VHH binders against c4kar8. Designs and how they scored, part 92

Target 1, 263 residues: c4kar8
Amino acid sequence: MAELSTPSPASPAPLDGGRGDELEKFTLRGARQILQLLQDLITHRGLITAHTGGGHSFMTAVLKVDEERGRVVLDPSPDPQANRRALAAPRLTCVTQLDGIRIQFPLVGLGEGQDKGRPALFAPLPAEMLRLQRREFYRLQVPLAHELSCLLKAEDLARKPVEVSARVIDIGAGGVAVVVPTGAAEFVIGGTLPACRLALPDGEPIELDLEVRNLNRQTQRNGTEQLRVGLRFAALPRAADTRIQRYIFKTERALNAKARGGL
Short names: E, the ipSAE of ESMFold2; O, the ipSAE of OpenDDE; V2, 0.75 times the mean of E and O plus 0.25 times the DockQ between their complexes.

## First folded at step 5 (VHH)

Design g2 (framework vhh_7pa5_2; at its last look DockQ between E and O 0.24; V2 from the best seeds 0.00; counts 0 for: pae E 3.1 > 2, grease 24.8 > 24.2)
Fold by ESMFold2, look of step 5:
Structure g2 (fold): chain B 263 residues (1-263), chain A 125 residues (1-125)
Amino acid sequence: as target 1 above (263 residues)
Amino acid sequence: QVQLVESGGGMVQPGGSLRLSCAASGFTFSSYAMSWVRRAPGKGPEWVSTISGSGGSTSYADSVKGRFTISRDNAKNTLYLQMNSLKPEDTALYYCAKESDFYGTEFYDSPFDYWGQGTQVTVSS
């Protein structure tokens, strides 16, 4: 009694092409830096989410770094299908956090084998690792009382223009996440939504160009379907950036003041 | 500074019970879902259970459903896992994990942002 969907072509892997140049300054490429960061993940028992594409992922951890052979060794998933997807994927995108710093790295050439008689996954050491400070990846959860919305200029399922007013659930330096009813519009990962309008509490709405980065379907308790849409700022005027950062700063300070009561 | 400290592990015989605790500090505990994750020898991390920030919603892995109970005391900033009818397969390092503040609108998702050092549970005759 599952909800059936037609087979579709594999979505292209998400790329950071619109932000690739901006992220270069946070990218580690030195072999010693990479080895030390992977060792830190081992020492701190880092939980890693490994994305295999097509919206699939599994949890893993770094078991060891084999510097002599230039390999990283990972836990396999207890789910055999997750392991099969990982071995078939052209790239694993591994993400984790260490001491509030977001860490992301690709693994290519994943293979299976054993380590000390136990199943393990092996890959060449990554050639690069991304290290982001909190402000570069932080997304403020928007308080419901603020009622932030974004008017999306999209297309319906018949490819006709529609405007969708979407509630903003989080906001950060690089984008927003919104929720819409399922079927309100057609969204395609990598698609561009020009001239959308973000409504902040202070002043007139901001005109923004947005790019769809992810889509997550959600079923509410009453069975109602909605879609969480992750949107990147494709072109952000300086004045708009300032207004967004001011909103985040003020709201974050208010939330942090409440959080200090729990120390 | 976010800190999560697990306790209550130990050695038990099959069929026994243990109650794990996780003391939380450095964040508004009641605002976040919390999870238990375990790592058995030679196996990758396995999600065990999640409880909502208010405590009103819980979920469990099929392997522990009916035997384990997750709970929280938001006045004491403490997460619990009551483990009954323990089996040798439950032997693992158990740690609590905090729901991430961050979403992958621009980046891939990472569901947890902080976790503790863990507490060892060993089920053996």
Scores: ipSAE 0.384, ipTM 0.782, lowest interface PAE 3.1, mean pLDDT 82
Fold by OpenDDE, look of step 5:
Structure g2 (fold): chain B 263 residues (1-263), chain A 125 residues (1-125)
Amino acid sequence: as target 1 above (263 residues)
Amino acid sequence: QVQLVESGGGMVQPGGSLRLSCAASGFTFSSYAMSWVRRAPGKGPEWVSTISGSGGSTSYADSVKGRFTISRDNAKNTLYLQMNSLKPEDTALYYCAKESDFYGTEFYDSPFDYWGQGTQVTVSS
């Protein structure tokens, strides 16, 4: 009776190095900027979702920024269990928004105490804060159940035109990430792939021009190498943009609903 | 630009009633679920209630179930919270919050992408 080892839930793949560079542009590391942004969150009474890991989160808010002590003061959860999880977590991932801009920042070294006689959570000031200004940078991870594909018109090593069917792994308003077999085509960062075809579930493929933005070689669990290609929509018809946005919206809602029901 | 403006808060005696309103603008109101969240002093924000975009589905926190009623008028772009049998523990700043439409599963989710400045509700004898 061979015990079927339930595959350990795949740790979210580290943000691919190319995405790291893009995110760096939106990452605040300046102490003054961080302090100001935290103060703005206080001023605007920003609601923060703090993720403790394991799929758990609670709502909080910044109560105070203590510049002298270099710490941020947060509201504790009304749920004692959530507070316990928070204190036990090696890291909190805080998510909020200000004026429609998504803000994300980590907190480490969380402690509990009192502020002005009221229970509070304390953490050192975040070392960095991510500000995502444009929705275009948001990428939906395509569910495995959704088989999105992109037919890439590329060139091989001999500069002969080749068509490569690539699986779409993430999609946003600004582009897609795809995976292709290693050696299927030659890609050059900054190069344009004309007249590609993106297949969506809702109808006929969308013809579009794609610009190669990043390349990342990935080794699969089975030892096979794949190439992840980050592609920007170089020219997207309005109708196509609408369809892509609709797909993203619908899929995101479905995923969120599932996540809420599983709680 | 998305705007949410809460109103209707005030001071009330225990057992009393209040009706909160939230005026929404800058988005297709009927397309989004709307929620009330409250923040009491010394306590973190607490979800209170949610209503679907169409108004056909509602949910409540256990702490307010049977006492509070969420509703909406999509023609007026307005969200409501009828609060009955108010208790001192209901004292809080009440926020109107819009369901998030942020795309991107690569980032940790937030249930809301917009909220107002809140309206203060104080229940005291």
Scores: ipSAE 0.699, ipTM 0.888, lowest interface PAE 0.7, mean pLDDT 86
ESMFold2 (binder alone), look of step 5: mean pLDDT 81; pTM 0.807

Design g3 (framework vhh_7pa5_2; at its last look DockQ between E and O 0.60; V2 from the best seeds 0.00; counts 0 for: pae E 3.0 > 2)
Fold by OpenDDE, look of step 5:
Structure g3 (fold): chain B 263 residues (1-263), chain A 125 residues (1-125)
Amino acid sequence: as target 1 above (263 residues)
Amino acid sequence: QVQLVESGGGMVQPGGSLRLSCAASGFTFSSYAMSWVRRAPGKGPEWVSTISGSGGSTSYADSVKGRFTISRDNAKNTLYLQMNSLKPEDTALYYCAKESDFYGTDLYDSPFDYWGQGTQVTVSS
């Protein structure tokens, strides 16, 4: 009688599995801090995106913090299917922003009920909340006139190496979003693209490793489908980081000057 | 600092019309898609409509399609929502929301990074 080892429940995926140690300094675990931040979300009527897994999400908001019961009360989705997914999910990943700061927190043990006679979702208070300042993760929309490109070293469906020249849509200290033709390569979320080349206007391309973080298919007006790929800098040399930051700063300044009628 | 200030809400009879406005400041308005989101009592936030930065592209929730029109004046840094043929189910707090700078770059993202305090729309007989 082979004891079927019940697979140990997969530890809830870290808020951002790839940034483990780096994110620790931005993670709040103090009960008072968590309560205050949740209260701030209520005060500011925070729009929260709750991710249920499988690429599904819904918008919610914190209705109430019940400190006595140690729970948070959320608005249910107007979509019954989304609520079903939420309740079935082992974990919700909630994402929002407050004053330009990205906030991310997990909720586990979601239940449904009523608050003051209205449908509501209930969860224990989050054990941790990630607070990321905008400065580190701000994404500059790349002006069309700059035409930044990134040469991606990827694989096709046959796992054959391919090089894809991708247009950079936005850039930040942490990574780039690019657009590629559909079918140009196969991308896997969490996968690494080694030895890619980011072209900046100030000199030679920067060689860097990129991690695929997000994939989004977009249909253009002309009916052409494009793939937007969110890429994180997996290994960025200090010199490269400095160049990227300089570009961002210079470009932002130029855009702001133009917006003020100065150029 | 980014600021979004909604206005134009009020009470209206079923079948009536309202025009919401959102005054934007603190960012390059024309560079971002803008959206309207509404929150009804006892219901979570619901996306209503989005307009591209240039204003050349618009999208609507099925619940408001054909009745609502989103528009923008980039010279005035103002977003609009024309609401016609209003129904009781349109009763909600309406938010103006800015497209997130982080959108599409992370596994877990939010489509919006800034929103206003909202303007109340009440449709009742």
Scores: ipSAE 0.795, ipTM 0.923, lowest interface PAE 0.6, mean pLDDT 87
Fold by ESMFold2, look of step 5:
Structure g3 (fold): chain B 263 residues (1-263), chain A 125 residues (1-125)
Amino acid sequence: as target 1 above (263 residues)
Amino acid sequence: QVQLVESGGGMVQPGGSLRLSCAASGFTFSSYAMSWVRRAPGKGPEWVSTISGSGGSTSYADSVKGRFTISRDNAKNTLYLQMNSLKPEDTALYYCAKESDFYGTDLYDSPFDYWGQGTQVTVSS
């Protein structure tokens, strides 16, 4: 298992997020389109992260599409425990990227068997696949010098209100990731943090509601433990959305100019 | 356009050494962690090693620790894997992989966003 994709033992399960109407325009539902996209993953030797729930995932690849039987065939993991978790999971969420396009698809009904005498995993073809362009999934890594912060209105372990000023480490069209000390607050995936304040360099802080989508424990270089919290923007006013996009564009432009003129 | 091109694979006897290279272009190389991933015949992909963008932090799978060394030359946009004391179980197609710059709040994580075509390493008598 890749260490970058493996959370600490106390990390929450991978999210089984909703698709919603926001993603409809990026969804492939035609059988021919799905078969072609799976074949492209085979041809380009796509590295796929398969999420099994409970904070677990493993790397795999599509070996082939068995069109006659309507099945996709995947590599098993070298780790037998990962294979057992995959077979026990009610749903496998597969994620990869091909030439800057993010690909995501669910597999249900995963089973084990043999392909040409070698172990393999099998599932029915997915009924839909997501294809997302870079700007729909891109997250800007926030330079430390920008001092972006977000004031979170959360609860502590005793269910009492607390306010936490969290450093923003990345920001995109749909949300932010922040870092807080372990134990600063209790975060629950799916929970809503109302009336938080996002501080951008221009103007006054943006007041917005955030939904907790992702939690990862991490250890800093000095050994201190912290919690990375992935937060989704609830419906944003147009002005707030515009300010966020302007910040991302301006910062990316500045970083690219520095790289071109680098020392 | 991001491009990763692996080279340096070949056939070698057990106990031998190889050095893999990965030429990177189309992105700011020093800003991203880079990894080696291998795929053995009949097995799924297996993470081998990762190096931070600056080169200051490295990590290794237990199966290669002490035998493999990852390094990078940010002036030449090149990633390396020095492979010593090779064993038959190291036989695999080795890929150079770029750390993903995507972390979705409502999407599942994907650790890599680009990889090369791979270079074959075969360890046998």
Scores: ipSAE 0.389, ipTM 0.781, lowest interface PAE 3.0, mean pLDDT 82
ESMFold2 (binder alone), look of step 5: mean pLDDT 81; pTM 0.803

Design g4 (framework vhh_7pa5_2; at its last look DockQ between E and O 0.33; V2 from the best seeds 0.00; counts 0 for: pae E 3.0 > 2, framework grips)
Fold by ESMFold2, look of step 5:
Structure g4 (fold): chain B 263 residues (1-263), chain A 125 residues (1-125)
Amino acid sequence: as target 1 above (263 residues)
Amino acid sequence: QVQLVESGGGMVQPGGSLRLSCAASGFTFSSYAMSWVRRAPGKGPEWVSTISGSGGSTSYADSVKGRFTISRDNAKNTLYLQMNSLKPEDTALYYCAKESEFYGTDLYDSPFDYWGQGTQVTVSS
C-alpha cells in the first residue's frame, strides 16, 4: 500500500481549548491514517462544522483529498460572509461525528479556488486529527445547584501539606476541572495529588489519585481571581469509574428532561 | 445504533411538489429537534428547516420560506418535508439531520450528530 511522508507540521492549535494533553492518546498524526479518515468522511458524506473563531462557524464537507499535492478540498459556504471569515481566519477547527465517533481536526492556510469548475476551498492536509468515542471526549458541565466539590491534598508555597476544597466545574470519564481561590495551593503540571476525595451526591466521597494536567488563571464576571485546574484520574478504582459514569448519565438525563419540559 | 433513512426524492418540473420522509430509529425521536439540510454541487451544505422535538416550533431558511413545510409524526418516528413550488435552485441531495446531544455546551460543537445518506431532488424541465 502507498505510504506518505509525514506532512511538515504546522504549529497545531489546541483541539479542545485546553484539554489537548489529556486527549493526546486519541490524536492521529500518521499521514496514512489521516488520509484514510478524511476519505471515510468523503465516503460517508460527512457534514462538517468549521469554526472560524469569534463564535462563528459554517457547514461544509470534504469534496476530495489530493494526496499528491497534500491538500484537502472543501465545499464553500453558500453564505459569502462565512467564506470571507474562513479565508481570513488563522485556522479552522473542523468538527463532525460519524457513528458516535467524534472527529476533530484543524485546517491552516485555507485558500479559495476552483475544483472541476466549481468553487472550492483548499488547505494543506491537517497535521493531526482527533478520533474518539463520545465517552472519551465528553465533559459534563456540572450544574451549579449540585455544588460538586473535590477535596485536594496539595501543598502550599512553603511545601507544607494543605487540603483545599475545590468546586468541580466539569467532569468526564477521564477527569475533572476544578476552580480554586488564587493562592490556596501550589500546583505543578505533571504532579500527582494522592488520596483526593471527590464528593458525588449518591454516597460517600470517592478517594482518587489525580494528576495535574493544566492550569489557567481566570477572572470571573464579578472580578474574582481563581485558578482553573485540570485534573486527570491517575489510578481510577473500578467502582469509582462506575459511580462517575452513573452520575454523568443521571445528570444528562435530568437536563434533557428539563429541556423537553419546555421551561 | 442511530439510523436515519430519507426517501421521497425524485425528478419534477419547475413548479412541482415533492414530499420527503425520514425514518428514524435508535434514539428517542421526540426528544430531539430535527432538521433538513441540502447539498448542491458548488454551494456546499445549506440548512433548510428545523422542527422542535414536540413539533411546536419550526424555522426555515429564507430561500424556502412559504414554499416548504417541515413536520413530524412522533408516533411513527418520521420527519417530513413538504416542498411546493419547486425551483431549479432547489435541486440538491436532501439530508435528514438529528440535533446534537449537547449542542451549545462544548467549545467546538456541531448542531448535528447524525444524518442519513440523503435523497436526491432534481428540478428540471
Scores: ipSAE 0.384, ipTM 0.778, lowest interface PAE 3.0, mean pLDDT 82
Fold by OpenDDE, look of step 5:
Structure g4 (fold): chain B 263 residues (1-263), chain A 125 residues (1-125)
Amino acid sequence: as target 1 above (263 residues)
Amino acid sequence: QVQLVESGGGMVQPGGSLRLSCAASGFTFSSYAMSWVRRAPGKGPEWVSTISGSGGSTSYADSVKGRFTISRDNAKNTLYLQMNSLKPEDTALYYCAKESEFYGTDLYDSPFDYWGQGTQVTVSS
């Protein structure tokens, strides 16, 4: 009687773990700093997107910080289904912005209750909060007109090698995000895709190794499901890095010029 | 610096009308979709309506469809929300929100990167 080891539920994907060392400098862990930032979110009436996993999210806001009890109070969603998902989720990933700075923090141990007779969500104070300035972690949204693609060398469910042409939706110094049709290949977080080909407008495709960092299923407005794959450059030749940086810079400049009313 | 300043809120009787305005500055207004979000006491933020940068496309929450109209004047950098047939359930703080430049590009997205302080709408008999 072979004990079918029930696959351990996939631990919620850590905050973009590939940037671990780089992200530490932007991560607040001090209790006072965390409290202050949460208070700032209250003061600025921060609109927070809480991600519950599975591609689901809802908007919330910090209602109160209870320092004495060590908890944060959030507004519940007007959608009961969203609240159910939130309560069932092992972790909420909360994302917002303050003064152009991206703020991300996890909440675990979510519960429901009442604050001053009104429905509310409660969670222990986050252990950490990430503050990312746009400039340092800039990922260029690839203009639709550029149609960047990445040929992914992956495997299917049968571990047969497959090649998938993926559209690049954003690009940065450290990696790309791509979209692929659902079922086109099997991706494993932490897995390496060797000898992939990134197509840039300026010449021949760049061969590179990619590490899968994130997977997100998205349903488009038309009802079509797509898989968003976050990929890190695992091994990037210097020449390739230069080309990528040049593309990003050139494209950003062009977009900024257009935004300023330049022909 | 990006600034969004809402105005036009107030108290109105059920069945009444209000027109909200949002003055935008610090960015190319016409390049971004704009939205209204509202927050009622005891309820989290609720999306109300969105309009594309050009103004050619609009969307509404089911709760406000047929009653509210979103519009924009790109020459004036102003977003509007015409609210008709107001109900007590429409009582909320109404925010003007700018669509995030990178919305949809991150695993954990936020649809908005900037919003105003809000304008209070109270529907009460």
Scores: ipSAE 0.824, ipTM 0.938, lowest interface PAE 0.6, mean pLDDT 87
ESMFold2 (binder alone), look of step 5: mean pLDDT 81; pTM 0.797

Design g5 (framework vhh_7pa5_2; at its last look DockQ between E and O 0.44; V2 from the best seeds 0.00; counts 0 for: pae E 2.2 > 2)
Fold by OpenDDE, look of step 5:
Structure g5 (fold): chain B 263 residues (1-263), chain A 125 residues (1-125)
Amino acid sequence: as target 1 above (263 residues)
Amino acid sequence: QVQLVESGGGMVQPGGSLRLSCAASGFTFSSYAMSWVRRAPGKGPEWVSTISGSGGSTSYADSVKGRFTISRDNAKNTLYLQMNSLKPEDTALYYCAKESEFYGTEFYDSPFDYWGQGTQVTVSS
């Protein structure tokens, strides 16, 4: 009876380097800006989700910013196990929102101690904080059960037109990420793929132009190589945008409902 | 602008009851799941309960199951938490939180996009 090793939930892929440039616009690195944003989180009693890796997270809040010592003080989890995971993690990824704006920042060097006689977590101030102002940057991870696909019109190495059926792994208002077999087509960053077809569950495929924004080669656990392609919607009809938004909204709600039922 | 305003907190004896309210504005209330989260001194935030937009589905933390009841009145844009059989460990600041529109992003998840300032609940003999 071969114990089917439940595939460990894939660690969220690091923000693809090509998105790095776009994200740079939204990344705060100034010490004063970081301090101010952390203070704002305190003022607004920000609920922070701290991710410890491996699919684990806990809720926390910033209790204090210690400028003199260059550290942030966080609430510990009521769950001792979560705290252990946090302390063992090389990095915490903290996520929160302020006035509808998503905020994300890393914490490294987490320690435990006491603040004013109460248990607390301590970390050096984050070196950077991401502040995402636009919804267009949010991308939904497509559930495997939905099997969204995108027919890409691309070229092979010989510049011969080829059609590649690609699985959509994430979707947002601004574009999609897809996976294709290695060698299925030649992609060039900045290149346009015209008249592609995005298949949504709610009806006929959407025809759209896509711009290649990122390329990332990934090796699967089985040793097979896949190419992740980040694609921007170059020209999206309004009707298509509405359908995509509706899909995202519906799917997110469903995922949230499921996540809560499992808690 | 989205606003959430909690009320109904106070001091109560162990075994007592309180009913919290959250007045919501600035969004289509019925379209979003709503949650209660509490934060006790020296303890991080703890999820308490969630109710679907329609009110047809509810969930509770094990620590409050059987004692607390979440409900909503969509006509009044109001979320409620009925708390019975209160214990000292229920002492906390209680937040009303709106479920985020975007959970499954390329970024790590945040379950809530808006929350109130909270209402203090103190259970003491």
Scores: ipSAE 0.771, ipTM 0.911, lowest interface PAE 0.7, mean pLDDT 86
Fold by ESMFold2, look of step 5:
Structure g5 (fold): chain B 263 residues (1-263), chain A 125 residues (1-125)
Amino acid sequence: as target 1 above (263 residues)
Amino acid sequence: QVQLVESGGGMVQPGGSLRLSCAASGFTFSSYAMSWVRRAPGKGPEWVSTISGSGGSTSYADSVKGRFTISRDNAKNTLYLQMNSLKPEDTALYYCAKESEFYGTEFYDSPFDYWGQGTQVTVSS
């Protein structure tokens, strides 16, 4: 099913898909770090997708880094049309992964030439590269129809134990965000909620300890007040992690299929 | 830890056959599409074939249609490529590649998140 030349949505946005500010902490700008990461791509024979704009892309690989001349050398595509698009593009956005870490970098000033008598593409070294740990960062917006919930073991204002059933609004590898009625419980940033239960559609609820990371008061359109609570998973067992990742994957795939089918 | 290990490459004469295998571990094999990708001398990586997680859907590059057959055994966590009527232009290092967990969810998308070290196929007289 997977095609190597995947169409993208409308005309390409800026290099980072408009998320540059959010991704700054994952951006490498040190010359030695950039050279080492490019060398890692060579060593691991990285399969790189180079996006040329207009929904077009092609596969490539880094052949070598010419540190003295400050340039990177890439394989040309076996498809001559892809090479023509690459050479005409104002920039390439190169994307790959190493051990599940997303690597993204721009190349500008792409030229054609030869390396050791074989055709190759050349560009100046990128001034920056993203090394993005997407798995920890990604948060799925939970569909309302799923009514995903988390039973919180918290304390009320009088410091008595209470159980609060909270709707999960987003979920990622590292935690959830939930909403609860105002006054249902007292939450303290940095506080822990032991033995909470996360209800996924498949199987029994997962027992897990949660840490409160943020609190936001919200007033809904009908005037009711709710509290958005950001919760981090503490010491998540691998089996629970696997179930959460599978839920995220299946739900995201289903949502993408509906969006494509409904266009 | 995801691992993909290719085997079954070798030297064959034009018109010959080879069967490549890819042993997969560290992920739920049946949940992901799998692909073969090859890199010939002097050329960049070229997609060869893809099979869906269940095995129910297959696709092929035009250059190999009718000659290559992709298959999988989900009980053994193994991907296969049967290559018949081999030509000198099929000479390449063949990689087994796993569909990215989040394929279709990024603005600049990439179809693969893991691949093997490859197995060499050489078609020569």
Scores: ipSAE 0.515, ipTM 0.838, lowest interface PAE 2.2, mean pLDDT 83
ESMFold2 (binder alone), look of step 5: mean pLDDT 80; pTM 0.797

